# Designs tried in a protein design chat: VH-VL binders against Probable transcription termination protein NusA (nusA). Part 8

Target 1, 139 residues: Probable transcription termination protein NusA (nusA), of Halococcus morrhuae (Micrococcus morrhuae) (p15738)
Amino acid sequence: MRVTLSDTALRHIALFEDVTGASAVDCLVDDDRVCFLVATGEMSDAIGPDGTTVEQVEERLDKRVSLVENADTAELFVANALAPAVVHNVTISENASTVAYAEVDRADTGVAIGRDGETIETARRLAERQFDIDDIELA

## First folded at step 13 (VH-VL)

Design q1 (from n4 with light chain Q53K)
Fold by ESMFold2, look of step 13:
Structure q1 (fold): chain C 139 residues (1-139), chain A 118 residues (1-118), chain B 107 residues (1-107)
Amino acid sequence: as target 1 above (139 residues)
Amino acid sequence: EVQLVQSGAEVKKPGSSVKVSCKASGYTFSRYNIGWVRQAPGQGLEWMGYIIPTLGRTRYAQKFQGRVTITADESTTTAYMELSGLTSDDTAVYYCAREYYGSGFDYWGQGTTVTVSS
Amino acid sequence: EIVLTQSPDFQSVTPKEKVTITCRASQRIGSYLHWYQQKPDQPPKLLIKYADKSISGVPSRFSGSGSGTDFTLTINGLEAEDAGTYYCQQSYETPYTFGPGTKVDIK
């Protein structure tokens, strides 16, 4: 809502909406990929049968695409951003900085981090933009 | 029905400015960008810039940077394009057109002929 | 800025025949390519958005294909009212740019 979107992000969101019928509330644009923050309850529309709809978005953007489902609370938001990792609990600490501590299932720590840290870094960027969270730490 | 209605034809002297209006109706004005495209006699289409009305954000083609100003007034659902320092090379039909963030210009104004002569 | 070229510059076509117009971009632009028709003394009219997506109210004989750098507009069964100039336009980045146009006449 209060997030600043670049012109490129706005164009990518418009294309995403046209292809999927789902709404995106935020969009991170990197050199080799795009991440959409999908409106709550619309992930199935965005993904489509066997992932074919999001695959079409990837083809039309000529970039890899990742999706994160939006949430109304910081705790649920952080858990969603680390999906498909199983998150048991999220605690927000607001001392000198605001840090989310995510209790991730031990078997899923690697999933929560993602290849080259891509998942955790994406989660950090979205959490900062949407909830002013300064960092996410895996507990 | 979506409609974009532009102001009438203008004849201008070199060195002067022109301001063309584009009155939009039939849709939620703030949801769409308004772009400006011109066409010199017998030539193709040239994008000049656009405005995102809710943000007041503008982008201009480099060729027009410093000479063009695009504005929008949400209360009257009207966009404006002002081009200064006119030369004979600016003689053209000027169009406003609506887009949804890069999805193509789906509705166009009727065009405004601007003639620059001494 | 992204340069679009079109081929051919001009073609004269017998009614009911197939028209093919190509547009090539100077860099990859994904599917951010749109097609317009312009008749004399009229503003352009959007025919196809995002390379191949149809527009409500545009006859089904108009179709688009391509992605990346190479795009095609096809008119399958040209009708007399289709005479005019056809432009491609990219919206991948600003400044938006148009191709130089392809004029289609009825033979």
Scores: ipSAE 0.871, ipTM 0.945, lowest interface PAE 0.5, mean pLDDT 94
Fold by ESMFold2, fold request of step 17:
Structure q1 (fold): chain C 139 residues (1-139), chain A 118 residues (1-118), chain B 107 residues (1-107)
Amino acid sequence: as target 1 above (139 residues)
Amino acid sequence: EVQLVQSGAEVKKPGSSVKVSCKASGYTFSRYNIGWVRQAPGQGLEWMGYIIPTLGRTRYAQKFQGRVTITADESTTTAYMELSGLTSDDTAVYYCAREYYGSGFDYWGQGTTVTVSS
Amino acid sequence: EIVLTQSPDFQSVTPKEKVTITCRASQRIGSYLHWYQQKPDQPPKLLIKYADKSISGVPSRFSGSGSGTDFTLTINGLEAEDAGTYYCQQSYETPYTFGPGTKVDIK
């Protein structure tokens, strides 16, 4: 599953890599925010001490930034995309469409949804792009 | 080390076309974009467009849309810029330059002078 | 398309003094601003990328600052070989654009 990156996404990835030293596999660009899909095992480099490295990326892009760690399986990928929410289980249902059902700890439902639904919407976009998953539903 | 070598100077008649080559060496050709920038005598720098070689994707400044074609050949590590419908306003030095996705043009060709005689 | 302006158009400077060149963008471009030096009959040379990041082989007297719409190139301690024309260039979006240039002469 290979995704198409816009010119802007390619430029943002290049800046991200220059600042953080981490690699990004995908990049979602919106007017006020950017999400980087970070290569497995490189989240700490991307975040930096006390979040200072990712804060520099935000300043340089003049946009809010979120990070999701890449994963090799759809189930782990969906769980990573909803972090830091505690996800107990992910079930992929393939009937009329492909839907990921994420069992999220009840205390973390708000975290999984995020500000204005931004976390769950980002998770849905990445899951569709990377795993051809049509939707994510919480618990 | 990294080197971009352009084809030689050309004198052209109005209405004709010119094709400038840019031979790259010393790096992995497909990892960098090749852009084309021109400079008329006594004037500043004018971006014409670039190519992303791995995608075959091009972008052109609107001023040149329909007149410019940028291509790349990975087997020869050579990029090309063709400009058609030449007028005296196209008399300039034409540069190729590489960039890593918007990080600045870090290596430039020597320039190719194109003179369009009326 | 994003318009870049530069100030001053021309600056004649005594060696060892400080040169300040400004570049202003018509919209916010984050740190997607680069600086080049061009000497007569030569291609441009990249001095600073991403507003303030150094380039290997460029003397440390060259520095950049700014973000958003206002950017500055500083030459701290001008040397004779620094005479030339300086351009800013944005890569925030295509078409890429250059500023009109600032010519720096040695007095």
Scores: ipSAE 0.884, ipTM 0.949, lowest interface PAE 0.5, mean pLDDT 94
Fold by ESMFold2, last read:
Structure q1 (fold): chain C 139 residues (1-139), chain A 118 residues (1-118), chain B 107 residues (1-107)
Amino acid sequence: as target 1 above (139 residues)
Amino acid sequence: EVQLVQSGAEVKKPGSSVKVSCKASGYTFSRYNIGWVRQAPGQGLEWMGYIIPTLGRTRYAQKFQGRVTITADESTTTAYMELSGLTSDDTAVYYCAREYYGSGFDYWGQGTTVTVSS
Amino acid sequence: EIVLTQSPDFQSVTPKEKVTITCRASQRIGSYLHWYQQKPDQPPKLLIKYADKSISGVPSRFSGSGSGTDFTLTINGLEAEDAGTYYCQQSYETPYTFGPGTKVDIK
């Protein structure tokens, strides 16, 4: 399912690809941060040795950058979006709304939420855009 | 070899319209935006707008909003810029140029001189 | 919209010497700044993209630096063929804008 990309998102993706050599499928743009949905198998190219490549992207955008690896199934996608938190299982429930229930290792609940809730909110936005998932709940 | 070839020079009366063509070759037309930039005699460069061919999406500089229409035809790999309500202030060389989403305009057409006079 | 200014307006330079041209943006634009050379009666030619990235086929004497609001184009060892007008251009947001240009003449 394709999503609508703003002109700014398209330009940020082009810069990301030029710097990293990796492809991005989606891009969330906020005032002070950007998240790239990286093509499956290309995270190491995007991050670079000791994170130096993604740091260059941050410098060039003048914004914090986060990366999420794309996946073909909703379950794997949600687990990837919560990385580096350890996710044991993801169950998709389709009732009045579509909700992903992520069973996160008890030690990693804070990691899955992220600073100011940024990780879980980014995961929710990407899951909605890519899989029409209405919410993610941590178990 | 990437090429952008523009239509020939035009002389127009105030109040009329002009349509300039830009034939692209040597690359996958839909992968690049086509922008239009003009330059009045002895002046600098002025961005008018661009089109994203795959989306049919256009953006125009506010100064030209309502007067400019940029289109693209994938089957002929040709972009067009039409400017209406011409005045003598529109006398300039008009360039088409391609870009990969804000990466800079790496190839330019040869320019089309448009002269607006009474 | 984003205003770009350039300095100097004009520079007359002896061959083999160094040329520096500055561009300043009215707001932060990250590295979304590109440099062009235009010779009389020719379209502009892209020299540097993304502030400092080289372009294939452009001589190595051309380099760029800067980010945010302050950018510099440097020509290390000016040659006669480098005479012309140099423009910066931002692509951070539409409308894209160009600087007013810096004319470089050969003494």
Scores: ipSAE 0.887, ipTM 0.951, lowest interface PAE 0.5, mean pLDDT 94
Fold by ESMFold2, last read:
Structure q1 (fold): chain C 139 residues (1-139), chain A 118 residues (1-118), chain B 107 residues (1-107)
Amino acid sequence: as target 1 above (139 residues)
Amino acid sequence: EVQLVQSGAEVKKPGSSVKVSCKASGYTFSRYNIGWVRQAPGQGLEWMGYIIPTLGRTRYAQKFQGRVTITADESTTTAYMELSGLTSDDTAVYYCAREYYGSGFDYWGQGTTVTVSS
Amino acid sequence: EIVLTQSPDFQSVTPKEKVTITCRASQRIGSYLHWYQQKPDQPPKLLIKYADKSISGVPSRFSGSGSGTDFTLTINGLEAEDAGTYYCQQSYETPYTFGPGTKVDIK
């Protein structure tokens, strides 16, 4: 539950909150993009009308931005991290490792993977940080 | 009302150390970083470093690395900056200032004049 | 570390006229650029945060703008009380750095 935030992540979260009015509980910073884990129920504030608020964040960071809505359970969290892909079900297997199996709508498999695998990679990083999930597999 | 009140002026000899205090009030101390900025006579502003009180994490400008120590005491809501190995080039006004994670220094202490002379 | 430059070094300006101060960063810093005013024998005062965002209690004649590595502070209608030195400061990365300052005087 307790993750380590770099100074850069802390500054990006502060800017995000200042622009959007929404809270972020985690932030993944890469050279060309940033992902904010948005507090539950605050995605609409973060996105804004026609996406104008999150576009402002992108302009101010000079980086692409993605948003994931936080959730209380691992199953819902994984589904949220793969949005906007339609996820029908998530099953957590806790054997030698903890693996989330996400049943995505067949039409949305590409969306769940994302450009260059960025969506699924981001989902895996957040799931590991927040729920100690070792991997996500699309079923 | 937010206030940062610093300790009084100091005259120091070369080679010694100085420790400046910064007493914060009117806000939740741990929610903001405390930075230290100095200004030599007739010169511009120079960032020295900051502390993130809840994390106990400090960052220092390279110029001061190894000579500066910034600390914070939440129980007294007081931050400190200690600079060692003083030379005449360290003669300056030293300010503490608070910031919310890179959003600008919105409140400043009144400044502490440190004079280093033989 | 990120170097900030400012221009001009000095301006002597007639009251009610527009003042423009520029700040250039040695690399892209997003909107992590803030502006301060300092009057003699006083600490700096934050005027603009995040390149263009207003600060409560700061007169509306102060505004900020900028794109890429270039940022501008504008005073639309200079008042006598605005005399002082203006600094930009980046918070994109530590160490934070300040520009060298622009002194504004009343003509």
Scores: ipSAE 0.880, ipTM 0.949, lowest interface PAE 0.5, mean pLDDT 94
Fold by OpenDDE, last read:
Structure q1 (fold): chain C 139 residues (1-139), chain A 118 residues (1-118), chain B 107 residues (1-107)
Amino acid sequence: as target 1 above (139 residues)
Amino acid sequence: EVQLVQSGAEVKKPGSSVKVSCKASGYTFSRYNIGWVRQAPGQGLEWMGYIIPTLGRTRYAQKFQGRVTITADESTTTAYMELSGLTSDDTAVYYCAREYYGSGFDYWGQGTTVTVSS
Amino acid sequence: EIVLTQSPDFQSVTPKEKVTITCRASQRIGSYLHWYQQKPDQPPKLLIKYADKSISGVPSRFSGSGSGTDFTLTINGLEAEDAGTYYCQQSYETPYTFGPGTKVDIK
């Protein structure tokens, strides 16, 4: 289940690590944005004081940057991926497909979805890559 | 100390192949990529390609596609660059160099002079 | 491929003068631009990575700036030992490409 990173992703991770001192275990690269899956416990380093560190990454990549903190469990991973939306609980349903159902605070549904669906899309992509989760549904 | 030590100078006939070695030491071989850059006499630097040793993944400049092969042997921490179909235009100093995924080539071999002449 | 250009091609300077070399990329490359120094019969030496990041062992008189398409290498107070050819190189995407080089001579 090891994620195969593209050369571009690897170069972005290298730059990210150089700037932040934090490790990234995955990287989603799009035309106008990049998402780094930050090693568990290293999110503060990645963000930096008042976000100055991640902003520096954005400047150097010349792309918008989002950060997701890695987690050991699928449930926590999905919750982290939907941050800053408040997730009350996550249930994983394993049938013909594996679907994560995230109970999101009603007021944060829009946050969980994100602008143009970017947050939920990123969460789904990462969840697929990291935990073989086929879909994430907001409940 | 990080070192890249390349094989000695080569004199080749047109149409032949050359294989240059690059012995790496002083660091964890698998953590870094090895790139190859050549420089014709009096000319600038030309990137040929690189290899990610852990993945065996290579990228080549289009100019050399089908003619260059970059390999790496982790057991001996040695990278190789083989160039076939040599012509006089391939006369150059060939360098191996270490890089960490696009962060620049921070250590270089001493260079290998390859002379192609009839 | 991304084309890098440099300016000037050549300059002869007096020791202790400030030297400025520019590198321009044919497209935006963020900070994926590195600077090298090469002296005759020697391999290139990495001076600056990621546009402005210093390299251990490189004198502080060397500095880099820029992002996107326009980059600058500055030598604040040229020393005699700084004579050589300077190259920029992009690692934004493959193929990696180098600038044509800027030769710096000492008057």
Scores: ipSAE 0.931, ipTM 0.969, lowest interface PAE 0.4, mean pLDDT 97

